# Designs tried in a protein design chat: miniprotein binders against q9bqp7. Part 2

Target 1, 240 residues: q9bqp7
Amino acid sequence: VPQNWFPIFNPERSDKPNASDPSVPLKIPLQRNVIPSVTRVLQQTMTKQQVFLLERWKQRMILELGEDGFKEYTSNVFLQGKRFHEALESILSPQETLKERDENLLKSGYIESVQHILKDVSGVRALESAVQHETLNYIGLLDCVAEYQGKLCVIDWKTSEKPKPFIQSTFDNPLQVVAYMGAMNHDTNYSFQVQCGLIVVAYKDGSPAHPHFMDAELCSQYWTKWLLRLEEYTEKKKNQ

## First folded at step 1 (miniprotein)

Design b10
Fold by ESMFold2-Fast, scan of step 2:
Structure b10 (fold): chain B 240 residues (1-240), chain A 94 residues (1-94)
Amino acid sequence: as target 1 above (240 residues)
Amino acid sequence: DDEKVREIIERALRLAEEAAKKYNDPRIEEAVKEAKRLIEEALKNPERRDELLRRAAELAVEVARLAAEKGDEEVLRKALEIAERAIELARKLK
């Protein structure tokens, strides 16, 4: 059990729709802070196995593409992810919420890939929104909070890597989702309760995206693992 | 494509069994047992081809993680190859 155990769900919050739920999706900006982000905590507490796999993957990619090719590949992956998230935000937001919708952002194979998932998404409450856990002192920027097949979820949109997948990121996706969930459930900027997660893996060629649904029990299991990673991060900082 | 799906599943299971015997690690032994159970369950539904490929990739990644911990570059290489091929085939499916 982690020393700094805290519940993922807030007993003072309802999981039912209520009048205080946002009618327009929230988009709280991420403030620069000394408080660590979810991604920093996860990256700085990678296991020896994760570090070895990541280095092995980098070596293989550099051997295949050259150093310049690897840099271009990494830059392209980042840009594709950014555009995919921008397109999803545009699709899921009222036009008044976003400046201008770029038609080219909406035409990618990734967007085609998620069409069948989007049919089951409704009641969007937050998009590209900052969360902060006020007690555990960490921050994050979540992709989306919406109902998926009638259940309120923290939704994380992922793009599938090219033929040589980024193995390291696969291990931490559920931890990222529950970290955002726990933060939102205890963040005073939000008034609702989220108990489920959804990781959606989209494909560049437009092949149907794979949804990985996480119920409350599974979220609770991953939450305990997230708390352990957060504790490891805190101890690492004390000893520096 | 059903033949390709079955081949990848079989390759993942064989590698996992090889790793379980070689490393004598209870984590991988339980993962192999659980994967076999879930694969048998998924085979009853022809529409779960993508789930089968996902489970094969997940098992291969777990084997890769353990191989990396043990410093076994050959098993690590084989595991990553199986994971990549499972993902590529999943992309080609309907």
Scores: ipSAE 0.000, ipTM 0.127, lowest interface PAE 15.0, mean pLDDT 74
ESMFold2 (binder alone), alone request of step 1: mean pLDDT 74; pTM 0.688

Design b10b
Amino acid sequence: DDEKVREIIERALRLAEEAAKKYNDPRIEEAVKEAKRLIEEALKSGDPELLRRAAELAVEVARLAAEKGDEEVLRKALEIAERAIELARKLK
ESMFold2 (binder alone), alone request of step 1: mean pLDDT 67; pTM 0.564

Design b11
Fold by ESMFold2-Fast, scan of step 2:
Structure b11 (fold): chain B 240 residues (1-240), chain A 80 residues (1-80)
Amino acid sequence: as target 1 above (240 residues)
Amino acid sequence: DRKEIAEKLLKEAIELARKGKDPEEVIKKLEEAIRLFEELGDEEGAKRVREIIERIRKGEDPEEVLRELERILEELKRRE
């Protein structure tokens, strides 16, 4: 159990929409500072098993593609992910026209993959927006906050290739989502409560994306694990 | 005998998933278990394990299907 436990949900906040809520999704810019990001905390506290699996995958890929081929492959994976996120932000922005959204859906397999999920997404509250936990002292940049099937969620968009999956961070995606959720729920730049998460895995060939919905109970379970990772990170930085 | 081997394979698959091992290693154990379910005449059990494999192949985290695997294992153990 973590020594410095803190609740994920804020009892003073509601998940219900209010008339005072902005009509345009929030987009608070992420600013460089000494406060650790969610991704840095997770990368610095990988388990021995996660490190072993990553090293094994890396060596196998280098044997198959060569050093330069491996670097090219990883660069292409990151570029595809970046373009996918940019397209989703554009589609979900209230400034986009219907015709342009339809055109964007036809441009890539990843966008086609998520179309059935997007039909269930509404009430967008934040896009590519910075969050900071004022008490636990960490920051992050979340992809999206919107209603999915009537539930307000922190939504994280992921891309996946079927042949040999690129395991960039093993099994840490739920931790990332709840870390953003806990930060947003206690960030003074936001006024609402998020209690659910959604990880959407999109496929390059246009196969239907797989949604991984996380209810409040599941989020609470992962939140405890995130607090342990954050504590481990803090201890490592203190001891070096 | 075949039943005990199937139980061992399902238990190993569950353990690999809990340890965060490569999904392909989990799937391999499950495919071996399917052959044994078929040899035992448990067509329904084999079908359920195939459904688990398809969920993993669709990108679902093996950890998220862990509860279904545990249920299948318990039901197999209770067979005479």
Scores: ipSAE 0.000, ipTM 0.157, lowest interface PAE 16.4, mean pLDDT 77
ESMFold2 (binder alone), alone request of step 1: mean pLDDT 79; pTM 0.745

Design b2
Fold by ESMFold2-Fast, scan of step 2:
Structure b2 (fold): chain B 240 residues (1-240), chain A 108 residues (1-108)
Amino acid sequence: as target 1 above (240 residues)
Amino acid sequence: SVEEIKKRIEEAIRKVEEAIRRFEETGDVEEVLRLLREALELIKEALELARKHGLPPEIIEKLERAIREVEKALEDLRRGKSPEEVIKRLEEALKLIEEAYRELKEYL
């Protein structure tokens, strides 16, 4: 699917913030559907390169931790990621200021890691919110849409444990971000235009998180690659 | 000095090993590129010092070949070559650096 037939940005939408936009961040629930999710499309269209890297990482981790240790490690990484996202949603939601907070969620090393990034985040427009591309027919659940250093971004929060980083979705992170962006820009539940992406990698030991900013040009480049993955998924599904 | 050459080679070995590990674990091309550029600078510095000290041609040749393999790996990464090809090339570079290091120790 040619990029010029399905643009990432919606010409009907302004790249300026609307004065009438909701003051409370949007949180549209993700519903189960036959429509493929971004994560499923990416998982089912992994390149031979990605499969090779994932298998080598698995073998190395199993060799170091044992099979039981590997299972415990991956389970722990998943749980820590979930807690990190819950904490960020609480911190960024204005409505959480009057509710009891889980102190353990707010004082993790990952939260310490992102403090300097959070200081540059404002104007939160959406949190843990479902998106659907009505024309290309895919869905996703994005982490956050907010202004980062004055630019409206789809923000994806990632956790990493040095020196043993977990490989889940690392090479597909830019594709995930632009897929959410393109969906949101064409989803009738949203009224604004997002042209930038941000991937934030937070560290368990509290060392400063690394922000990976994606401008409009870079987003357009990854959008082309996402469209190819989506087409590959569609073709594979037809041949089942 | 020969000790300065030895130290630079040791650091280059560690950076190439870390680059291979990071690439296998994360697929983080940017981090791997950074580590390989740092390793490349160390090998080039070691080569210049080796030339100034008049080290045997065998050692100089291995450092030159290691530089070429690292430069090719950097190009392959930018071009999106297969991880197997990139890792194999980095392992070849590592082998050459380690052989240069071993020969340097024997020369002393």
Scores: ipSAE 0.000, ipTM 0.262, lowest interface PAE 13.1, mean pLDDT 80
ESMFold2 (binder alone), alone request of step 1: mean pLDDT 86; pTM 0.873

Design b2b
Amino acid sequence: SVEEIKKRIEEAIRKVEEAIRRFEETGDVEEVLRLLREALELIKEALELARKHGDPEIIEKLERAIREVEKALEDLRRGDPEEVIKRLEEALKLIEEAYRELKEYL
ESMFold2 (binder alone), alone request of step 1: mean pLDDT 82; pTM 0.824

Design b3
Fold by ESMFold2-Fast, scan of step 2:
Structure b3 (fold): chain B 240 residues (1-240), chain A 96 residues (1-96)
Amino acid sequence: as target 1 above (240 residues)
Amino acid sequence: DLEEKIRRLEEIIRKLEEAVKLFEEGKIEEAKKILEEVLRELEELIRETGDPELREILERVKEALRLIEEGRPEEAIRILEEAIRRLEELIERLKR
């Protein structure tokens, strides 16, 4: 149990999707800050097993592609992921007015992969938006908050070139989602309550994306693990 | 055949990863079904090879199932993650 335990859900907020406040912004830009981000906390508190698995994967890839080939590969994976998120932000924006688009990227295999998921997504409330937990002192940039099959979710879009995702990303993805959820639920820039998460793994070849739904109970379980990672980060930084 | 043993170990790792994912999604019964398949595959490999490392891994997976039944999925997932790591290390040793 974490020493600085704090609830993930805000009892003062409605969890009903029909109470949208038109003054709540869709997108708040991430400001430069000394407060740690979710990704930094997770990166700095990886377990020895996660570090070992990641390093092992890197060594295998370097053996296959060479050092320069590995750098090119990882750069391309990063760029494809970035473009996928940019395309989704454009597609899901409620008031899109002739934004610059890359037609080829909008027709990518990743976008085809998520089509069946997008049909069940509505009521978008946040896109590529900054969140801050004022009490626990961390920030983040979430992908999307919208209704999935009628339930308001923090949605995290992931790309995969292989059918099977990495172990490292599998364990930290739920933590990332609940960290954003807890921050948003206590961020004064937002007025609604999120209790569910959704991790969507999209495939480069256009194969149907896999949705991983997280109900309120599961989110609460991962929230406790996130608080432990945050506590570990804080102690490590203080004792440095 | 060494190549066949490695292929079967890789398949067990894939199933363990799938079970962890299902547990994270709260799909307990589906995950337990996958773990039962893993136990059967491990028992068959142990019978064929007599590998003491595989026997230890089998016991750890059994303990994970017990923890799930007791409502302790966090501890079970940690044990399954450790089992995956040990199997990957075993494969690397076999490839030398």
Scores: ipSAE 0.000, ipTM 0.147, lowest interface PAE 19.6, mean pLDDT 79
ESMFold2 (binder alone), alone request of step 1: mean pLDDT 87; pTM 0.866

Design b3b
Fold by ESMFold2-Fast, scan of step 2:
Structure b3b (fold): chain B 240 residues (1-240), chain A 88 residues (1-88)
Amino acid sequence: as target 1 above (240 residues)
Amino acid sequence: SPERLEEIIRKLEEAVKLFEEGKIEEAKKILEEVLRELEELIRETGDPELREILERVKEALRLIEEGRPEEAIRILEEAIRRLEELIE
């Protein structure tokens, strides 16, 4: 149980549209400061098993591809993921603004993979937007906040070249989603409440993406685990 | 224990690398050490999954003795994946 427990949901907020909500999705820029990001906290508090599996994968890939081949592979995976996120932002943003820059970004097996998910996405409220938990003192950059099948969700888009997700790097995905959710629910830049999460794993070959929906109860369970990781991070930093 | 399983996985990976380099006798020595360690864990835990993995490693060693290292390597890679699942 975490020592510094704090609720994920804000009882003073609603998930219903507010008349004062902007007509375009919010995009608050992430400002670097001394406050840790969600990704940094998770990276610095990996379990021994996670570290072992990641090192195992890395050594195996280096053995298969060579040092230069491994660097090229990881660089290409990163670039493909970045392009996928840019394409999704373009698709979900107002069409008039992004047509000139992002026309070519719409070509991708990953975009084909998510078409059936996108059909169920509407009411986009935030895209590539910064969140900060004012009380717990962490920041993040979330991908998307929108309704999925009528439920307001923090949506995290992931890419995978293999039929199953890249497991060694995705063990913390639910923690990442709930960390963003808790931050947004307590961030003064936002006025609404998010209670659900969605992790979408898209495939390079265009195979149907796998949606992993997280209801409020599941989000609360992962939130407790996120608080333990944040506590571990904070304790480590007190002694440095 | 996860620590003991991690040691066995590392040794299996080293054996695979040595087989790929044609260092058959060095790789066999490591596999024999892995077999001893698996037998010790089986005595302590009685885990049926470990017993099945032990039999697969024995089969790989037999294939090596028969001059079939490609098939042995496939079996060892399978054993490594199964041990990783036990850590998870």
Scores: ipSAE 0.000, ipTM 0.198, lowest interface PAE 16.0, mean pLDDT 80
ESMFold2 (binder alone), alone request of step 1: mean pLDDT 89; pTM 0.895

Design b4
Fold by ESMFold2-Fast, scan of step 2:
Structure b4 (fold): chain B 240 residues (1-240), chain A 105 residues (1-105)
Amino acid sequence: as target 1 above (240 residues)
Amino acid sequence: TPEEAKKLIEEAERLLREVEELAKRTGNPEVEKLAREARKLLEEAKRLLEKGDPEEAIRRAEEAIRKAEEALRIALEEGYPELIEKARRALEEAKRVLEEARKRR
């Protein structure tokens, strides 16, 4: 168990719609500061196994593509992911239209891949929005908060070349989702409670995206693991 | 410089010997063989550079790199972290040897 345990859910909040909730999705800007981000904490606390697997993948790719080919491949993956997120933000925002620059991503199949998931998404409350856990001292930028099949979720959009049918194959993605959830539930910029998560893995060839739904119990299990990673990060920082 | 080229070749040879010895201890005979062959090719490349034959030295270095790449590929399949790291470093140094040989053409 983590030494400095803190609850993921806020007993003072409800998941039901409030009349004072804004009609336009929230988009709080992420401000530069010394407080660590969720991605920084996770990157700095990777297990030896995770580091080994990542390095092995990297070396395999370099052998196949060459140094320059690997750099080009990595840059392309990053750009495709960025365009996918921009397209989804445009699609889900009632105040915006799909931008022309996102057209190539639609042709690549990622948006086609996610269409059946989007049909079940409604009641968008936040898009590309900053969260901060003032008590646990971490920040993050979440992709989306919306109802998925009637349940309010923190939704994280991923692109992948390899199928990920099991949640275990998403590595730290469940930890990232619950970290955002716990921060949002205790962030004064938000008034509602999120109890569920959703990781959506979209495919370039248009194959149906895989939704990895996380109910409240599963989120609580991953939250405990996130607290342990955060504790490890804090201890490492003190000893440096 | 001639001194710098010699040091790069000696470093690549040392790393390949470490790969060979670790592969032998961990029961990877194909990696051991490939590392040994790559090392001998770099020794030949060094002698050819000393004799003033950079073109043939380049061909020997290219062959050494191919064998080092195959050794790294097999090490990655076996999944032994220390062997993978040593094979990767040996390949990187062999590539630096090739670049130096090309500059002396």
Scores: ipSAE 0.000, ipTM 0.196, lowest interface PAE 16.8, mean pLDDT 80
ESMFold2 (binder alone), alone request of step 1: mean pLDDT 80; pTM 0.775

Design b4b
Amino acid sequence: TPEEIKKLIEEAERLLREVEELAKRTGNPEVEKLAREARKLLEEAKRLLEKGDPEEAIRRAEEAIRKAEEALRIALKLNDPELIEKARRALEEAKRVLEEARKRR
ESMFold2 (binder alone), alone request of step 1: mean pLDDT 80; pTM 0.786

Design b5
Fold by ESMFold2-Fast, scan of step 2:
Structure b5 (fold): chain B 240 residues (1-240), chain A 100 residues (1-100)
Amino acid sequence: as target 1 above (240 residues)
Amino acid sequence: SDWEKVIEELRKIIEEMRELVKKGASPEEIKELWERFKKIVEEAIKKYGDHPEVREILEEIKRLTEEFLKLLEEGVDREELLKRFEEIAKKIEELIKRLE
């Protein structure tokens, strides 16, 4: 049990639209700070099993591709993910605020993969937006906040070469989603409440993306695990 | 992760084994389920056994698996079999936790 427990949801907030809400999705810039990011906390508190599996994968890939080949492969995977996120931000921006959509980005297999998910996404409230938890002292940059099948969600877009039909296959992604959710729910830059999460795993070949929906109860369970990781990070930082 | 699925399947088999031994299922039925456990452990050694410390732990789990198969072949008393299974299952669970 976390020593310093804090609730994920904010009782002063609602998930329903407010007349004062902006018509354009929020995009708060991420400011460089000494406050740790969600990604940093998770990277610094990996279990022995997680570290082993990551190193096993890296060593296998280096054996198959060589060091230069592995570096090129990882750079390409990162670039593809970045382009996928840029395409989704463009698609989900209701007023086409960007001057010109890159047609090549919109034609990728990853975008084809998520079409059936996007049909159920509406009411976008935030895109590529910074969140900060003022009490727990962490920051993050979330991908999207929108309604999925009528429920307001923090949505995280992932690209994958391997099928990931189970939420357990997404590693720390559920922790990342609830960390963003808890921060947003207590961040003064936002006025609404998010109680659900969605992890969408898209595939390069255009095969249907796997959605992993997280209801409020599941989010609360992962939130407790996130608090333990944050506590571990804080303790480790004190000992440096 | 794939490893979490392996752990879940191993734990499910241990629970099913406990029930089979308690109800006095046939030695053949018990052996069939435990051979499936052994095969999962062997596949785990192939996928995750490149690191010496991990390999050592997985090989020890395999050794314990083979120890129980030998007990089944020796035809020990059912009460003794259950006692020995619980001892082996406890050791396997402790080894699994060391990988977590």
Scores: ipSAE 0.000, ipTM 0.178, lowest interface PAE 14.1, mean pLDDT 80
ESMFold2 (binder alone), alone request of step 1: mean pLDDT 82; pTM 0.809

Design b5b
Amino acid sequence: SDWEKVIEELRKIIEEMRELVKKGASPEEIKELWERFKKIVEEAIKKHPDNPEVREILEEIKRLVEEFLKLLEEGVDREELLKRFEEIAKKIEELIKRLE
ESMFold2 (binder alone), alone request of step 1: mean pLDDT 79; pTM 0.758

Design b6
Amino acid sequence: GSEEERKKLIEEVIRLIKELAEKHPELEEELRKIAEEIEKAYKEGDLEKVAELTLEALRLVGEHLKDPEILKKVEEMEKKLEELLKRK
ESMFold2 (binder alone), alone request of step 1: mean pLDDT 74; pTM 0.649

Design b6b
Fold by ESMFold2-Fast, scan of step 2:
Formats: structure tokens, sequence, C-alpha cells
Structure b6b (fold): chain B 240 residues (1-240), chain A 88 residues (1-88)
């Protein structure tokens, strides 16, 4: 159990639309800060087992591709992910004109992969927007907050060509989602409450993306694990 | 307790490797040797060696098969490996 427990949901907030809600999706810029990001906390608190599995995956990839090939592969994966997020932000922005959209970005296999998910996404409230937990002192940049099948969700878009065995970066995805959720629910820049999460894994070949829905109970379970990771990060920083 | 649970996980992994050996005669000798070495490493308390041997078995199977049923069993072994390493 975390030593300093804090609730993920804010009892002063509602997930229902309010007359004071912005008509356009929020996009709060991420300000560079000494406060740790969600991704930094997760990277700095990997278990010995997680580090071992990640290193074994890295070694296997280097064996398969060579060291230069591995660098090109990881660079290309990063770039493809960035372009995928840019395309999704463009697609989900209600005020963008068709002339402003890059046709090449909109025709990737990853975008084809998520078409059936996008049909169930509506009521977009935030895109590529910064969140900060003022009490727990962490920040993040979330991908999207929107209704998925009628439920308001923090949505995290992931790309995959074919997951390699022992890639631990996928294991922390639920923690990332609930960390953003908890921050947003307590961030004064936002007025609404999110109680659900959605991780969408898109595929390069255009095969149908896999949605991983997280209800309020599951989010609460992962929130406890996120608090433990945050506590571990804070303790390691003190014990330098 | 946790030690008895780890013993059951190792036994399940060894069982899966032996099942793969039965279904893939071309890998039978190599997979059975790996299963034997996993048992030895586990008895010695060398969990890093156990993990390395399981990774070797998974790699051999993945390189030699495109059978969806067998790939599903490889995924099961990967989950068992992750569980084993988390049990400290």
Amino acid sequence: as target 1 above (240 residues)
Amino acid sequence: GSEEERKKLIEEVIRLIKELAEKHPELEEELRKIAEEIEKAYKEGDLEKVAELILEALRLVAEKTGDPEILKKVEEMEKKLEELLKRK
C-alpha cells in the first residue's frame, strides 16, 4: 500500500457536459519544469526484472539487425509514432479544414488500423494537452480525452508493427494512462472528471487496432500501482 | 507460499517446452536439453539462468514455426517467464 495515498477521482467534478465547458478541445502547452514527468518516473523506477527483460529484448534486436540497424529501427519506430499522433490530432480537431491536412499522414497503415476505433470516438475535450498534479507534483502530456462508446476516457495511442518479446515499455501503459487521469482530475486548468481509460494499439500493416478499455475499477487498481512507482521515484531522488 | 508457486510455474514452463518438442520433431533434442537445463538452474537458485534458457527456447520455436497454435503457446511461455521473474 502507498504510504501517501491520494484519490484518483475528484468528488467535486462531473463527467457530464457543463455550459461552462469549452466548445473546442483544450490544448494546454507543456511547460518545461523541474517537476518529473510521468514517463520519467516510470523509466527511473523499473524493477530489476523489467530492466532485465528490456535488455534481453535489446540484445536480441541487435543480434537480428546489427547495432546500426537497431539504431535505425528504433529511430524509425519513434518517427512513425510521432507522425501517427500528429495525424490523429489533425483528424480529431473539429476546426481543421481538409486543405490543412497532410494527405500522406492520413493514409498510413496505422491510420487505417484505427478507423473502426475512430468511428466510436466523439465529444473530444482535450488533444495533446499538458496535465499537472499539483498535490503529488508530477506532470504529463496526454494524447486525447474523448468519449469512447459513450464513456469519457483518457485515450493513449500506441503503434506496433509486431511486439517483440520482453518489451517492458508496453507493460507500463496502464500506469501512464491512470497517471494522466489522476493529474487531469486535480488540475485547475480542467473542469471535468475522467473515470475511464483506453489504450489503442495500432498496426503498421493496417490490420485492426486493438482497444484495451479500462473501467473505473481497473483504473483505481492501476492508480495504486502508479502511486507506489511515484513514491519509489521520490525516495530514490532523496537517497542519491 | 511464493516458493511453491514458483515451483509450479517452472513445472508449467517445462511442460510447455516438452509439448512443443513433441509437436516439432526437428527441435525435439534441443528443446528437451533446454528443459533439463532449466530444471538444473532452478534447483541451483539461478533465476537469471532460468530466464536465459526460457528465452532461448522461445527464440528457437519462433524462428522455426509460423503455426498460429504454436505461437499462442510461445506467448503463454512468455507470460509464465514474466510471472517467474516478478516472484523474486
Scores: ipSAE 0.000, ipTM 0.176, lowest interface PAE 14.1, mean pLDDT 75
ESMFold2 (binder alone), alone request of step 1: mean pLDDT 76; pTM 0.686

Design b7
Amino acid sequence: DEREEMIKKLIELAKKALETGDEEYFEEFVRLLLEIARKYGLPEEIIKELEEAAERFKRTRDPKVLEEVVKRILEEMRKRLEEK
ESMFold2 (binder alone), alone request of step 1: mean pLDDT 69; pTM 0.551

Design b7b
Amino acid sequence: DEREELIKKLIELAKKALETGDEEYFEEFVRLLLEIARKYGLPEEIIKELEEAAERFKKGEDPKVLEEVVKRILEEMRKRLEEK
ESMFold2 (binder alone), alone request of step 1: mean pLDDT 70; pTM 0.561

Design b8
Amino acid sequence: SEIEERIKRLEELAKEILRLVEELRKITDDPEVLRLLEEAERLAREALEAAKRGDLEKAEELLKKAIETLEKAVEIVKKRGDTSPEIIERLERVLEEAKRTLEELRKELEE
ESMFold2 (binder alone), alone request of step 1: mean pLDDT 82; pTM 0.828

Design b8b
Fold by ESMFold2-Fast, scan of step 2:
Structure b8b (fold): chain B 240 residues (1-240), chain A 103 residues (1-103)
Amino acid sequence: as target 1 above (240 residues)
Amino acid sequence: SERIKRLEELAKEILRLVEELRKITDDPEVLRLLEEAERLAREALEAAKRGDLEKAEELLKKAIETLEKAVEIVKKLGVSPEIIERLERVLEEAKRTLEELRK
């Protein structure tokens, strides 16, 4: 697949605010169908090395915590991540008015961790919103589209526990971000263009979150890698 | 020379063990140790070919010690006990062979 035939950016779109843009962030619901999601494509195209590292991590955790302890740990990680995303959606929504609840959210380590990032976030365009690449036929659910330090970004919020990192070198986070970006840029439900990505890693102990900014050039480089993963997924599906 | 042939065989056995370990791990520290062991074993092979038996034996000893460190790390990564036992047996056998050759 020539990259020129499937560009990440849509030349017919602008990243500048349009007078016709909605004043309320978009939240298009994700509808399940036979079209694969970004996460499914990535899970089904893991390398042998990625599979080995994931299995190694699982075995190590089971040895440390026991089978029941491992299940409890993974359930807690999932719940903490879900609550963190719900809190961020609430904080970034212009219709949120519950200041007392906001104060309680600020006491959580993850929310405290991202405070310095949030002060640089404005112009929210979409929250927990579905995207679909109409030509390449994949779907996804992105966390946030907003301006970070004046640049419109697809923002992906991640949680991390410093003493027990989830999976060190098998993370496909940049591929997820550019996949969502390319989909949104070619989705008729959206009228704007995003050229940048931001991965924010928040910490449970409240330590300052790490922002990983991806400019247009870096996004284009990861887009090429995403297209290869999508092609691999399509070929594997044909052979099943 | 019989000793040259046996040192070459041992070096080749060490190189085969390095490749086997590469198939079961992507750990950066283990991969670094495997690269070091491979280099030492290849240098030992060249030393043996030119008849420098003392140098070949010294390099093979270092290669085996480096692989022992790699196996200790692999044990902590949750690899099957059966695989670990086999790797430890092969290394112990290589150690014994080298000690016999030094006589």
Scores: ipSAE 0.000, ipTM 0.101, lowest interface PAE 18.3, mean pLDDT 78
ESMFold2 (binder alone), alone request of step 1: mean pLDDT 84; pTM 0.850

Design b9
Amino acid sequence: SMTEEIIRRLEELFKKALETGEWEEFKKYVEEVIKRLEEHPENPELRELLERALRLFEEGKYEEALKLLKEAIEKYLESLK
ESMFold2 (binder alone), alone request of step 1: mean pLDDT 73; pTM 0.654

Design b9b
Fold by ESMFold2-Fast, scan of step 2:
Structure b9b (fold): chain B 240 residues (1-240), chain A 80 residues (1-80)
Amino acid sequence: as target 1 above (240 residues)
Amino acid sequence: SMTEEIIRRLEELFKKALETGEWEEFKKYVEEVIKRLKETGDPELRELLERALRLFEEGKYEEALKLLKEAIEKYLESLK
């Protein structure tokens, strides 16, 4: 797919801060259909090196924890991530009902980890919201769209446990963010344009989270790589 | 040489990371090497370092390691 035919930014949209205010952040539900998700595309187009590293990590963990212990570990990591996202949605949403359900989770180490980042987050426009690229025909579920230090960003929240990171969550994070950004910029359900990305890595022990900011130029570079992965996915699907 | 020692240490940490599945030590050392190399202010060196960081973020650690070795060699060659 030629990058110049499918730009990440939509020339028909501006980053006007005073677009008609949604008093409530958008939360469009993800519809299950035959259109591939960002995560599916990335999983199906992993490089041989990524596959090797993932398998190596898996074998090592099984040696340390046993097969049942490994399953329990991965289930716990997934559950912790899910709860972290639910807590963040509650914190960033003006809705009180979400806070009531997740009160105990608001004081987790992960939430403590992101406090410094949250102080710089404002103007929330979307939370746990579905995006679809109308022309390139892929979908995704983004975590958050908000202003970080005054710049409108697609924000992706990640959890990490020291010393053993869950390696699959680190490989394609920038590609995931720009894929969501490009989809949203071309999705008729949204009227604004996002030009920046932010990946926030939170730590279980409450150590300060690491923000990885992606400016418009960096997002454009990763967008080109995402288009290549999407093309690879489409070709593999046709040759099956 | 110091260049050979840095490259040797990168390879040792890479091998350990492959065996243990723990990439934190490798990543920290890579970041330390990049920080030291950026102090030169060389535009060509900066481009190589940015390419290495992008490969590392993509999980292409072997390709990232190769570019870091090239950047280290270029840096130390420029000092001679």
Scores: ipSAE 0.000, ipTM 0.116, lowest interface PAE 21.2, mean pLDDT 76
ESMFold2 (binder alone), alone request of step 1: mean pLDDT 76; pTM 0.669

Design c1
Amino acid sequence: DPREELIRRAKELAEKGDVEGAIEVLKKLIEEHPDDPEAIIELAKLYAKIGREDEAIKLLKELLKRNPENPEIKRLLEELERRK
ESMFold2 (binder alone), alone request of step 1: mean pLDDT 79; pTM 0.749

